# VH-VL binders against Apolipoprotein N-acyltransferase (lnt), part 1

Scores and structures below are computed, not measured.

Target 1, 229 residues: Apolipoprotein N-acyltransferase (lnt), of Prochlorococcus marinus subsp. pastoris (q7v0g7r236to464)
Amino acid sequence: WQTNMPTREKTNFKNQFINDKLISAQKIALSNDAKLLITPEGTLNNNFNLNFKSKIRMLAGGFRNSKNGLRSSLLGYQIGDKTYSSFIDKHRLVPLGEKIPGFLNIFSRGLSAVGGIQPGSDSRFFKWKFTQPLAIAICYEITDGFKIRNAVKSGAELIISAANLDPYPRKLHYQFLSLARVRSIENKKDNIIISNTGPSGLISEEGKIIKLFDPNTEQNDVVNPNFSI
Structure headers, positions and changes below count from the first letter of each chain, unless a header shows other numbers; Kabat numbers aren't used for antibody chains.
F stands for the ipSAE by ESMFold2-Fast; E and O both for that by ESMFold2, at different seeds; each is averaged over both directions (binder to target, target to binder). V2 = 0.75 x the mean of E and O + 0.25 x the DockQ between their complexes.
[cut] marks letters that were taken out.
Atom coordinates printed by the task and the answers are left out, and those that the model quotes come from them; centres of patches stay.

## First folded at step 1 (VH-VL)

Design a1 (framework fv_iluzanebart)
Fold by ESMFold2-Fast, scan of step 1:
Parts: sequence; structure tokens; C-alpha cells
Structure a1 (fold): chain C 229 residues (1-229), chain A 122 residues (1-122), chain B 107 residues (1-107)
Amino acid sequence: as target 1 above (229 residues)
Amino acid sequence: EVQLVQSGAEVKKPGESLKISCKGSGYSFTSYWIGWVRQMPGKGLEWMGIIYPGDSDTRYSPSFQGQVTISADKSISTAYLQWSSLKASDTAMYFCARDLYYDSSGYPFDYWGQGTLVTVSS
Amino acid sequence: EIVMTQSPATLSVSPGERATLSCRASQSVSSNLAWFQQKPGQAPRLLIYGASTRATGIPARFSGSGSGTEFTLTISSLQPEDFAVYYCQQYNNWPLTFGQGTKVDIK
């Protein structure tokens, strides 16, 4: 689900509003016989809980509290869950040198601007019951080919790239899409991209764009990767 | 007029198979989960599992996974709980209950069947 | 699994008195907690959901409070028909879990 709920807007989104949107998105997904609903990075507010039982498996961008502080995460909801039962935390990408390329510098600036968020595990491998394992990249993590490759080596059959690129220049959106295509080619795995305002869609194992959502629109749509859930 | 009507009491011997039913009426059967709850004589309530009849997606309590099978036939608005081989320890009252899909205020077991007493004795 | 613990196991009260029942979760369940009443030989009846919302048809003397791990069911002026076993249930995480019950008995 491409939410089109830009973070640059001064609109306050209450938990009730987000819950209503999720109910709508799940109903649309189920009516189209979808097996998994994916939301962009940062879709759910801090301390968010569903006010309904999930009727579809869902990977939702959000936040979780840990002993070491607040984590930005992709939260896994099984059917019947009101609170996430699985998660993978965004990890801090640290460049080897003192200077980083311009496009990587933009991602670094975005991360630095978010106060109170602590890095999580560096593993990009996510295993869920009744699904094949996934390789997860949250925003700038798409730049870390080594970590994504390790997830694929561990058995991941699909790459999921979740982002919120709204605060960044349009040029970075194209670079993100280009990096996602490179990850698909080098690992020979399909990549599902989901972003708040775009790009969102499906990239094949050959780096071909199979489906691309219209940017800057709210869109609930189905993609069929070479993957079973 | 929401009702859940369960099948009648059963008396069985260990090793026998059994299938009990829960028929929903007065609501959209495929829009709600149906859960099964066990109550052993003189004991409290134990959640066994739940099914969404619209797509037959099923979740089991770890204690009951592999011990029972939950299924549903949406064409006749009926959910089922089945044992392939009963044990004396399965002697209990079994309840079915519906659970809401959508409600902005909460999602409890809001309507219950009357219960099916299962007695397993040698 | 989340363990639900109710206290006391048995509560003896006279008609017209206030009854207070407690339910504790082993980890946070937010406000996703329900209370049920069960009379001998009957199916459970939903009283409260969302920790504090009365179900349809439930008398105003029943009230629920709490969030996170500590919850309370209060019956402000106990009537003869209120003598029953009361169960709390969390529906925040799978598997769904019930407390062991509190029996409200006549003095």
C-alpha cells in the first residue's frame, strides 16, 4: 500500500485515522485475494496498536521501544494480531571513509535528523512462519549490498525495500529505484519496493520494472513476485 | 438475532474420532472469526484456536496444534472442531464464539454458542 | 504466551456491596482486555471490552479500568444475579489467553 501521507505536511495523523486507513487497505487487499500487505517506512506512529485484529499478514513501517531506546522498524503482524509479533529494526549504515558520496550523504543527513532513534541489528534476514525468508532493506539500507547478499545467502527468496523518501529530492528517488534494480540483478531475486509517495512496485530478478505505481498518489495495488507466502 | 448453535452432547471411547459443529446465523458469517474454547470440568477457559471462514485461515494455540483440526464450511455457515483420536483428557465442555473483524472500539468474543459436552470414558 | 493472573480466586460479598476484581498480564496488552461472566451451566457472557467499554445490554453497575498490565472490574452494587465466575481475557497477542477466573460468591 502506497500511502501518500507526506511527512513534510503539518497534518497530525491520529491513531484512529491510521487504523481506519489500515482497515480499508486490508479490505481492498483481501477483495483482491492478496496474501501480504506491505506499508512504507514510518507509516505507524510511535506506540501504535491496531484497534482491530489483522485479517491479512502485514509488514508495516513503524516504531518499537527497546531497552536501548526507540527503534525504526518494519513490524510483522500475523493474521489475528493487534500488536506486532515480529520485527526487523533499521540498522545504522556507517561508511568506511570520512566522506560519503552525495546521494549517500543525503540518506545520512536524514537519519541524523531523527532524534531518539537507535540502530538495530545489522542482519537484513527476516523469517516468518509459513513464508519463505525475506531480505529487508529500510530506506538507505538498499545501499548496503553486502548485508542484503548475506540475507539471500541465508535463504531469503525475495527482497523488500520499504522507504519514506518524501523529505528527499526527486533525484534521490530515481537513485533509490536504480539501487533496488542493482540489488535484484546481483542477487537474482525479485524486489518489492514500497514508498510513501513513490517509487513503489515490482522489479524482476533481471532488473526489469514489472509494475510501477503512479507517484504522489494513494494506491492500493497487487504485485505478484516469483515468491510464495 | 445473532446466534451460534452447537451440536449436541457426545459420549465416546478413547481412540474414536469426533467432529462437532457450530452454526452461525443472523450475521455475515464470513466477516467474523470463529474461535473454540475448552473448559474442563471444574476448570477455567482455554483458547484452542480460531478460523476466519472467508478464507479458512486458521490459528491454533500451541497447546492444541496437531491435537485438533478446526475447519469451516461457509456455504452452510458452520465451523467445526475435530479429533482424529480422542483421549480421556479431552473430556470437557467445548464452546464456539465469534470475534469481530471491524470495530473501532474493540474486538472481543461477543456471542457464544451454548456449548457441546464431550465425555470420553473407557 | 501472555499469562493472565486473576485475584482473588474467590470473593465473598453481600448483595448491595461493591466488588472489585483484579487481572494482571505478564506483559503489556495495551487496552485489549475483555471481561466475561459465566454462571453455572451457561456459556460465558461478554461484559467489558477494550478494558473499559461496556458491551451492549450490560448494566451500568459494571465498569472496567486499567491499561498495560493491571486491570480491574468493578461491580458497584452487587445484585443477586451477579454471583458468578468472572474471567479476563487478553486479545492483544496470539495465542489468546484467559485468566483462571474469580468466583464471586454470596456471604
Scores: ipSAE 0.000, ipTM 0.405, lowest interface PAE 18.9, mean pLDDT 75

Design a10 (framework fv_iluzanebart)
Fold by ESMFold2-Fast, scan of step 1:
Structure a10 (fold): chain C 229 residues (1-229), chain A 125 residues (1-125), chain B 107 residues (1-107)
Amino acid sequence: as target 1 above (229 residues)
Amino acid sequence: EVQLVQSGAEVKKPGESLKISCKGSGYSFTEYWIGWVRQMPGKGLEWMGIIYPGDSDTRYSPSFQGQVTISADKSISTAYLQWSSLKASDTAMYFCATSEYDILTGDYYYGMDVWGQGTLVTVSS
Amino acid sequence: EIVMTQSPATLSVSPGERATLSCRASQSIGSNLAWFQQKPGQAPRLLIYGASTRATGIPARFSGSGSGTEFTLTISSLQPEDFAVYYCQQYNNWPFTFGQGTKVDIK
């Protein structure tokens, strides 16, 4: 689901808006016989709970509080869940004062807007009930080829790249797409990309763009990777 | 149109069992919560509990936990409220309620916007 | 459980006048509050949900406001058919709870 949501909506109505959109997205997914609904990075607010029981398996970008502090995560919902039952936390944070390449400097500037995020496990391997293992890249984690390769070596059969690139220039959006293609080629695995305003779509194991969503539009679309869910 | 039709009035003696029904039509019965509300004669509304018919997840008010059983039969789109042993204090009007999610306007999720007509239960010797 | 307290218990108003009904929650419920109207011998009717959103078919004279713990239902120009009992209900926490009701009676 490419959400195309306003990035700085006031807190008072954001959770209601998200719940309304999730009900709509799940209804559309079910009418198209989708097996899994994926949302972009940061879609769900901290302490978010569904106002309904999930009707489909869902991987939702969001935030969670852990005893180790605030985490940016991809949250797993099984059918029947109101709260996430699985998660994988973003691990790649750029420390203040570190020398950063110009490309990554843009990502670092965005990170400072979400202060208090703690690093998670550096493993990008996600083993989830009722699906083959996944390799997960959240935003600029796509730049870390070794960590994604390690997830594939551990058994991951599909790469999922979730991002929120709205704060960044359009030029960077296409650099992100290029990196996602390289990761697919390096690992011989399909890559599903999902971003708030794009790019979103499916990349083959040869780095070919199979489907690409229209940027800056809300779009619920179905992609069929070479992967059993 | 979304509609809930409840079973007819019941007159029972203390100690008897009873099962009243609420039949849904005009919507996907398994995808919306159905709640039960009690109203004692001359008193206000009391929320008893709620069921999601798709998987029979049921949540009770602590005041009604163990006093009643809420269930649903999705094959006939019917929800039930059941007592194993009625008391005089169970004399009340019982309502069921649900909602229809409107994808365009967005209805509220735990919905009590469509109500049954009510079932009057009288328990006396 | 969250306790919902309505005031006043009875409100006497002449037709055409404004009626203001209050509902207080014992802890914050955000905007997850609904208002219902019940006439004698009838099932309750949803008026407002989300504290301020009118349900389908509800006349514009009904309006809701508030958030957190303090909520108000306003009927701007009372019609004869508006004399009824009104209930507020929170759906923020399990169990859901109703207020005790406010009876709006003719003065």
Scores: ipSAE 0.000, ipTM 0.414, lowest interface PAE 17.4, mean pLDDT 76

Design a11 (framework fv_iluzanebart)
Fold by ESMFold2-Fast, scan of step 1:
Structure a11 (fold): chain C 229 residues (1-229), chain A 123 residues (1-123), chain B 107 residues (1-107)
Amino acid sequence: as target 1 above (229 residues)
Amino acid sequence: EVQLVQSGAEVKKPGESLKISCKGSGYSFTSYWIGWVRQMPGKGLEWMGIIYPYDSDTRYSPSFQGQVTISADKSISTAYLQWSSLKASDTAMYFCARHSDEIAVAGTYFDLWGQGTLVTVSS
Amino acid sequence: EIVMTQSPATLSVSPGERATLSCRASQSVDSNLAWFQQKPGQAPRLLIYGASTRATGIPARFSGSGSGTEFTLTISSLQPEDFAVYYCQQYHNWPLTFGQGTKVDIK
């Protein structure tokens, strides 16, 4: 699901609006016999709950509140869930190509260690019940080829790249797409890209663009990646 | 109170048009499929079709395809059943009913019913 | 489409007696079967869904059983308010189909 919702720019989006969109997206997914619904980074608000039981397995970009602070995550919903039952937290918080003032750079490291991510969260390997293992890259994590490679070595059969690139220039969107293609080639694995305004689609293990959604449009479409045994 | 309230009884002549309504309240109207069921005098129940009010996705029973139009206005939580030209054979009680679960229609039963609208078509 | 057949067409029972109603599907519907009660001039009322689960507010004297193609609704001790027409409905396959009804009448 390419949402085309600039949720960070429009703070008036309420949980009811997101629930209505998810109902529509799941209905379309079920009509097309999809097995998994994937949303972009940051789709769900903090403390979000479905007002219905999920009808399909879903990986939704959103936020998770833990004892140590707020996390940006990909949240796993099984069929029947009203709240997520699995998660993988975003590890990289530093924007690619952007400067951070010296002392804020130190604070960023300190906050990550103290109020940030749970221990062991730098792994990009997502072992989810009733699905094949996945390698997950949330936004700038796609720049870390070593950690994606380690997830594939651990048994991941597919790479999922979830992002919200809405705040960034169009050229950076294509740089992101190029990095996703390189990750597919390096690991000989398909890569499903899902972004709020694009790019979204399927990249083959050879780095070919199999399907690409139209940018800046809301699209619910099915992609069929290749799986290795 | 979770309920479906239907419009009042109608008496019509053959060839006239008619639109009857079914208003939902007390639940998320756009999240559930609404079905229409016909009951001819002294006979059993016949499923006519369904609509998902969020996007007006409408599906008809083969027996009713082309004979009636089902529609909805989500802004006022109301579903409609409409005839362009009534026949005497359309004389029946018409019920609207909600499917028991959100989104999916297969594997769901009718858990909430309207009180019915009696339509009499007399020559 | 799946054809639902109910028997008997009419069942005459005295208050306090047990009533047993049958419903047969032309092909398997697993447990996706519901039972409805309809009194004259009223909308159908859901009694049982999933072949055997009583709906909220339905008295314990109503029970459903069966799976596949053969289903039964039992009213263990018939009360005066139970004289009505009863319909079974399959919700396993499209289109949804109802049985023709069983009228439970007073002896």
Scores: ipSAE 0.006, ipTM 0.484, lowest interface PAE 10.2, mean pLDDT 78

Design a12 (framework fv_iluzanebart)
Fold by ESMFold2-Fast, scan of step 1:
Structure a12 (fold): chain C 229 residues (1-229), chain A 122 residues (1-122), chain B 107 residues (1-107)
Amino acid sequence: as target 1 above (229 residues)
Amino acid sequence: EVQLVQSGAEVKKPGESLKISCKGSGYSFPSYWIGWVRQMPGKGLEWMGIIWPGDSDTRYSPSFQGQVTISADKSISTAYLQWSSLKASDTAMYFCARVGYSGYDLDEFDYWGQGTLVTVSS
Amino acid sequence: EIVMTQSPATLSVSPGERATLSCRASQSVSSNLAWFQQKPGQAPRLLIYGAYTRATGIPARFSGSGSGTEFTLTISSLQPEDFAVYYCQQYNTYPLTFGQGTKVDIK
């Protein structure tokens, strides 16, 4: 017969796996003198907590529960945190059935397939104490030039683009990279792209690809933007 | 300079309680895990447990769970190892050691205290 | 728990000779392995962490290698002050475990 025990064990196994991966990623980041670790969109489970205290500042793609429902977010962990202490929520959802120009039709289908996610604040500005502010785009949000530009006008010195492009065709991966380059050029700011199985790397303020990671490979590597942390 | 200074040697009888200390200096004490390691006379090292002084979160070796209590007082940068009732088999040298990466519990021990010798005899 | 096995139990070498100490884990510990030196009456001293990174102030004659389950500590030109017991320790998973030690004697 069917019991709750196998389901509970699966969840515990996944949480253990994520924790082990984060420990390894943080050690690699620190051994390379990195000051910030960024994970792709949706890396953490709902209700996830670290089983260790974070060694490095981290922005992890995940979910948070709020009074107004479940939110898709980048969760901020300070050094010493077991639970996120800051966050920035995904603000842009594209409904199914709306007319959407060009390649953006594919993105809208993926986003609209997720029920129960609430839009967050429309500000893309993120600041930790004693660090330079960041402009954050989660997946489809990279297409919103006005919101990224507003974050840069508010003082953001680096653009971070976090995505999960695994469900999408290769053509869309290239279009995502192209949009990230445009955002970098128009704002005169470096852009760090982090994606599951899609394009990841550093784009300069001139729109040059400084470092591009191999897609579909697990890679912990360090990029150094023109920005002080 | 990072230092861990432990309390002096203790001579006790079976059934007595004991609390030994480990005082950290030269670093942010609440930001590093502190571990305790036992070494029985003429034998090797055994990990007992670790504590996060900031909130007293603890992790124990299964062999020592329920046998000892690890605690800390971050206001005076001191960690403690405590027995409610000592046994002759508790006779050993006890070391405290700092876990080497700030905030990280699974890491090497980088700085060690000088050790506290505990002798339990009747 | 992960069992750490060190060999040999005792190693006797002439001054200036190379000493090689082995440490085997019953399960992979990645590179999360440290080596400690303990002299009689003293606390352990960290020599190597991350399997191969020399700790601050440790002489260049000490080197570590290995990953996964097989690790070695090498002392390239043994000095009289290197008389000690050497322990390996894994910090990959709880509970943390040490090897039983290798005693290095200088003739």
Scores: ipSAE 0.000, ipTM 0.434, lowest interface PAE 15.4, mean pLDDT 73

Design a13 (framework fv_iluzanebart)
Fold by ESMFold2-Fast, scan of step 1:
Parts: C-alpha cells; sequence; structure tokens
Structure a13 (fold): chain C 229 residues (1-229), chain A 125 residues (1-125), chain B 107 residues (1-107)
C-alpha cells in the first residue's frame, strides 16, 4: 500500500470523449447542411482544445481562464480553428432596484453555487467573422431584456440562449422557454435555445416554437438559423 | 421504453469466426455510445470497448485491442461484436450497454445506464 | 489502469438490516463512480452514478457516498430481492474498470 498523487490522466480521458463527441456532431451537422453547431453551457473543460480542425462554425459552452479568473463562456470556433478564436462571457446581473420573481431568484442562487466564476462584460453583442452579429444570453441573462435589446440595436440578427438547467426543477425549464419567447417577440428576431436538459429549439420572431429538440436524446444541437429575420 | 436486445446464445469451435448483435430501440441510436462488457463464467465484469453509432467512432480497452472488432449499422440501430478466430478463453457472457452522460458545469461524464440481456458464447472442441 | 477493490468479498445480512459495501480506487476517480446490482442469470442493473445519484426507478433504500478513492454503497433496510452481487465501476479514466464484486448473502 502506497500514497500516490492523483493522476492527470482523467483530464485526457474526458477531453478525448469530448473531442470524439464533437467530431461526430460536426459530421452529422455537415451531412444535414447545417451552418452552425451549438453545444450546451458547460460542455468544454477549462483549457480545452480540439484535437482536430473545426469543419463548421461552432459555439461551444465551456470555461476559459482569464487574467481576472475563471469565466463561463460561449467559445467561438471558426472553420479551421483548433482553439477558440472568439468568446462571450457570462455576465452577472446587477439588480436595478426592481423585485425579482422567486423563480428567477432560485436561478441566481444556483449559479452562485458554482465557485470561482467571475462576471464578464455586460454586453450581449457578439460579432463573429463570416456570420451576422448575435445577441447572446447565458442562462439567467435571458431575464435582462435591456441588454439583449441593446445587442439587437447594435446589429445582432439572431438571439442565442444557452443554459445548463439540470440543477433546477422542471417548471423553471419552461419558465426559461417562456422568457426566451418574450425576448424573441420584443426584438422581432429568431431565438435558438440550447440546454443539456429541458426545452431546446428554434423560436420564431412571433414567439412560435418552430423546432424543438428532445433533451433526453440530444447532447449537442444542430441548427440552421435564419439570419435575415 | 429504452431497450437493448442481444442475439441468442452461440456454441462454436476454436478457430471459427463469430459476430453477435445488440439492437437498440426506444431512443435515438446515433446519439449515444454503446459499450461491450465481458463476464467470464463465475467472474466479474470487464470493459471491452465502446462505439458511437452516429459516425462509428470506436475505442477499445487495451486488453481487447486487436482481439475483437466492434462495429455498428445505424440504419438498423444495431451494434456488433466480432471475432475473426475464437479461442476457448473467449467463453463468456457478453453484454452491451448504452452510455448516458451527465453534463456538469465543467465536463461531461459517461456511465452505463441501460443493458442488454447478454449473449452467452461457448467455445469448446 | 485504475484498480478497483471491493470489500468484503461476501457480506451476510438478515432481511431488514443495514448493509454497507466498500469500494476503493487505487487512484482518485473524483465522483465518477457507479454501482451496479447483478442477480444470477441477469444483466447488471445501474443503481448509482456520480458516486451518490440514484438512477431512475431505484428505491430510496439504496444510497451512495464518498469521493476520490473511498466509496460506500448503503442499503438501509435489506429486502429479499436485494440479495445479489454488487459491482463498483470507475469511469474517470481510461480504461473503464470494475471492482471484483461483493456478494450479499442471506444469514
Amino acid sequence: as target 1 above (229 residues)
Amino acid sequence: EVQLVQSGAEVKKPGESLKISCKGSGYDFTSYWIGWVRQMPGKGLEWMGIIYPGDSDTRYSPSFQGQVTISADKSISTAYLQWSSLKASDTAMYFCARLDSEFGVVIPSYYMDVWGQGTLVTVSS
Amino acid sequence: EIVMTQSPATLSVSPGERATLSCRASQSVSNDLAWFQQKPGQAPRLLIYGASTRATGIPARFSGSGSGTEFTLTISSLQPEDFAVYYCQQYDNYPITFGQGTKVDIK
């Protein structure tokens, strides 16, 4: 019997599985002529790099290490990238003196339970090479209509809502979907919702659910958004 | 609901080839890894390898690399385990299992959640 | 490879009693540990994953605990249908490895 330090082999094993999954997802996306692959929040580990060159534009939920600490982000991969070339960080909401509904309060409590994550820029505007600009909401950021509207006024053509809803009761999943629909209607833009559990799909500018993914069978979602309207 | 159904028991002689099957139903077969596990008579469980049917990406345990071939036909939702030349030491129960994932905040973890009923393979002269 | 060691090899328990099964990993596996139940002639059944999360349909009397290298499966009030072999399994590192099993027998 000997005392040993933990091996770092576990990180390599999990990164291998993630890479394999992403290769499969990209092949499936390309076979369906998809323009964009989006993964749920928290899919990639900190310091994760692809072991292949991306064949499709991808927004992958994950973590990045910054000078100001660990950030929860959507990491942008362009065609040919092995490392993300763009990102948008999750931003902590600062209350404007108005009462927050109880169900939204529980979201805030759950998110603060993830230790070490620092808030990023309050801008939800993401300008991506070879695509129209996007408005990004990560989890509870969907509640901040003002910032999403500012992103749309800055030129965003599509709203992306990404979340990890596994820690939350099922009714909060549907409340999240309802808020995403409201944001789509307010801004007259399509909204793509991606989560590892709960509602996922494409929502029209009228708030209709156009395409809904089955969260129990899909870990990565493939979408062909209408960037024109 | 979700089910994995394996092919029936096999009795073979050393040197013969064999291909056994595992058919999935009640879920999107192309979206989950399928694993193969061996159980020798009276012994424990041994992981053999896994395949992702969506693109046939396959990974083997070092102990089974080169000993077996794992494949899948997504058009009929079926995974396969194959031997080119059986040995008496291949006598065992073989299970297939679906791997599900738990996406944590950092990285996913994969665990076996649904199992097939098993295929008994007997190799004797 | 990570070696999983289960103890005891055989545990004799009377119906209604608490059963405690141990699993030790040769190296840290974080919380990537699963417990399976196997009855004679049947496929293994997932009981616990993530060291402590009960799989769908698993009775509340089954609970898992531990992290790193030391793990425990507890059956709070053993029922007649619980007499089986129990395996722990790590899925933290390649290759995936199982313990040798603990047989739960009736006293």
Scores: ipSAE 0.000, ipTM 0.428, lowest interface PAE 16.3, mean pLDDT 73

Design a2 (framework fv_iluzanebart)
Fold by ESMFold2-Fast, scan of step 1:
Structure a2 (fold): chain C 229 residues (1-229), chain A 123 residues (1-123), chain B 107 residues (1-107)
Amino acid sequence: as target 1 above (229 residues)
Amino acid sequence: EVQLVQSGAEVKKPGESLKISCKGSGYSFTDYWIGWVRQMPGKGLEWMGIIYPGDSDTRYSPSFQGQVTISADKSISTAYLQWSSLKASDTAMYFCARHEGYDFWSGYSFDYWGQGTLVTVSS
Amino acid sequence: EIVMTQSPATLSVSPGERATLSCRASQSVSSDLAWFQQKPGQAPRLLIYGASTRATGIPARFSGSGSGTEFTLTISSLQPEDFAVYYCQQYNDYPYTFGQGTKVDIK
C-alpha cells in the first residue's frame, strides 16, 4: 500500500481515517490473494489499535513505546489481531551532524534534535511465525549493507525496504531506489520497496525493476517476489 | 451475551442540559465502535456520530456537529451523548449501537442495539 | 452526503407471498449497504450487511442483492412477524445515511 498521505509535518490524521484506509487496503489485498500487506514507515499513530480484526498478515510502519523511549518500527499483525503482536524497531538514526528530516521530529517527544526517538536492536533479521524470514530496512537503514547482509546470512529470503521520503527532495528518492537495487544485487535477493509517495515496487535479485508504482499517487497493488532460483 | 443498556426516559425543558448513557456488557468495550442514531416521532433513522472507546476517536454527522457531544468512559464500559442546551426539536428516541468494523467483503455493520432512550423536550 | 431513497413507501402483501424492497444511493456505495427491520416500540434489528450477507440468526427467507447504487431486499414466503418497517443504510462514506423506510403491511 503506497499511502500518498500528506507529510505528518503538516497534518495529524485521526485513527479512524487510518483504520478506514487499512480496511480498504486489506479488502484489495484479499481480493488478489495476497499473503502479506505492507505499509510505509510512519503510517500508524503512536498507541494505534485497529478498530477491526485483521484479516491478513500485516507489517505496518508505526511507533511503539518502550522503557527506553519512543521507537519507530514495523509492527506485525497476525490474522485476528487488533493490536500488533510482533515488531522490529528502527536502529539507524540520522547522525546529529546531518540535516534531520522534519518527520523524525514530528514523531518524537522531548526537546532534543533527534526528537526523543531511540534506536532499537541493530539486527535487521525478522522471523515471523508461519512466514519466510525477512531482512528489514527502515528508511536510512538501506545505507547499512553490512547489517542487511547479516540478516540474509541468518536466513532472510526477502528484503523489505519501508520509508517515508515525502520530506526529502526528489533526487533523494532516486538515490534511495538506487541503494535498494544495490542491496538486491549484493545479496541476490528480491527487494520490496514501500514508501509514502514513492518509490514503491519490486526489485529483482539482479537489481532489475520488476514493478514500479506511479509516484505521488495512492496505490494498492500486489507484487510476487521470487523465492526460487 | 452482548448487551447494550441505555439510561431511562427523560423529560426536559428547552435550555436545560442532558447527558444520556449506553452501557456495554458481554464483550470487550474498547474493541468496538459505538454509534448514536436519532429517530424523531413518526420519522426515520438519522445517524448522529460514532466513537471508538479505546482512544476516544470520534466522527460526527455534519448535521449534529456542534449540537451534541459524544464521549465514552472505558473504565465503566459506558458511552454518552450530551446536550449543553436542549431544544424542542431534540424530542426523539435515541439509540446506541455497536459495530465490529471490517467484514471480509464489505465494511462496518451495526450488529447490536440498545433499547433506546426517549427524550421529550417541552415548555 | 449520500442520499438513500427507498421504494415503495408502503408495500401491502399477503402472508406466504414474496416481497421485494428497493434502495437507491445517490452515488456509488460499493457493497457497503445494510438492511434493518424495525417493529413498533422496538430498536432496529440488523438483517443484512455487505449488501448480501445475512446477520447471525436471520432466517434464510431474507436475502439481499445489488452493488453500486441499486439494491434490493427480498423476503420470500412472508411470515406474520415480518410485517415491519425496513431501512437501508450506507456505510461507504461519512456521514452514514439511512433511507426513509419501507413499511411492509398486511394486505
Scores: ipSAE 0.000, ipTM 0.456, lowest interface PAE 14.3, mean pLDDT 75

Design a3 (framework fv_iluzanebart)
Fold by ESMFold2-Fast, scan of step 1:
Structure a3 (fold): chain C 229 residues (1-229), chain A 125 residues (1-125), chain B 107 residues (1-107)
Amino acid sequence: as target 1 above (229 residues)
Amino acid sequence: EVQLVQSGAEVKKPGESLKISCKGSGYSFTNYWIGWVRQMPGKGLEWMGIIYPDDSDTRYSPSFQGQVTISADKSISTAYLQWSSLKASDTAMYFCARLPDYYGSGSYEDAFDIWGQGTLVTVSS
Amino acid sequence: EIVMTQSPATLSVSPGERATLSCRASQSVYSNLAWFQQKPGQAPRLLIYGASTRATGIPARFSGSGSGTEFTLTISSLQPEDFAVYYCQQYDNWPLTFGQGTKVDIK
């Protein structure tokens, strides 16, 4: 689900609108016999709860509160869940004041705008019980080929790249897409990319763009990776 | 410095129309939601609805949907609450309050931190 | 809608004593809970948000605790200016809802 949501949706009133959108997105997914619904980074507010029991497996970008502070995460919902039952936290935070590439520096500036974000585990491996494992990259984590490769070596069969690149310049959107393609080629695994305003779509294990969503539009669509979940 | 100032008390008859105001100053009016709260005499607080002044995105509590109209004029940093036909049961104190719209902030940081002084509306025949 | 229930309806305490006010939500609101103080003839004043974070300018004698469905506001040493009605409010989901209020009276 490419959400294309405006900045004001960051308020607490976002919970109702996100629930309405998730109900709609899940209905569309189920009508197309989809097995998994994926949202962009940061789609859900901190302490978000569903008004309904999930009807499909879902990986939703959001935040979770831990004893060590706020974490940016992909939150895993099983069928029947009202709250997430699994998660993978964003790990890579670039220290302020270090000399870093402009691409990474811009993503670091974005993280600095959100107070209280803490780094999570550096493992990019994610697995639900009785499903095939996934390699997860949240935003600039797509630049870390070593961690993605380790997840694939541990058995991950598909790469998921979730981001929120609004309001970043369009050049960064292209760079994100390019890096996602490189990760796919390196590991010989399909890569599903999903972001708020784009790019979103499916990249093959050969780095070919199989499907790309129209940027700056809300879009629900099904992609069929070389992977069974 | 940061302040919400509401219009003065009103005395009306049933069936009359009314529009009361809430003017913000000392902050960026378009970066905050404005909410309206009713307090009937001797009773507690009830949320009526909210508006985002930059685009007039308005959300009503179910019990107030269709009973009132909330609007805003961002050029003069003012939000409004309006009745087309007042009832005696509309007699109450009405408060406005602001809510920050923080990009990337979690729900933990949201709070109605600045309130207007209130507008007393009396509806009697 | 999420129903907020406060107890007790009235609490009589002497200056210098501890006051404990309770708020219960009909479903989990996590930490998305605020406490407001209202004195006669005045607008509500924000005391606590995020269940436990004091708003700017609020004295340290006010503290909030709890998560999920059960919340508490504690005034550790009640001052004369603290006699007021206190409201809890959830901001987890729309519509926003207040508790019915707890009146703190002088004993």
Scores: ipSAE 0.000, ipTM 0.444, lowest interface PAE 15.9, mean pLDDT 75

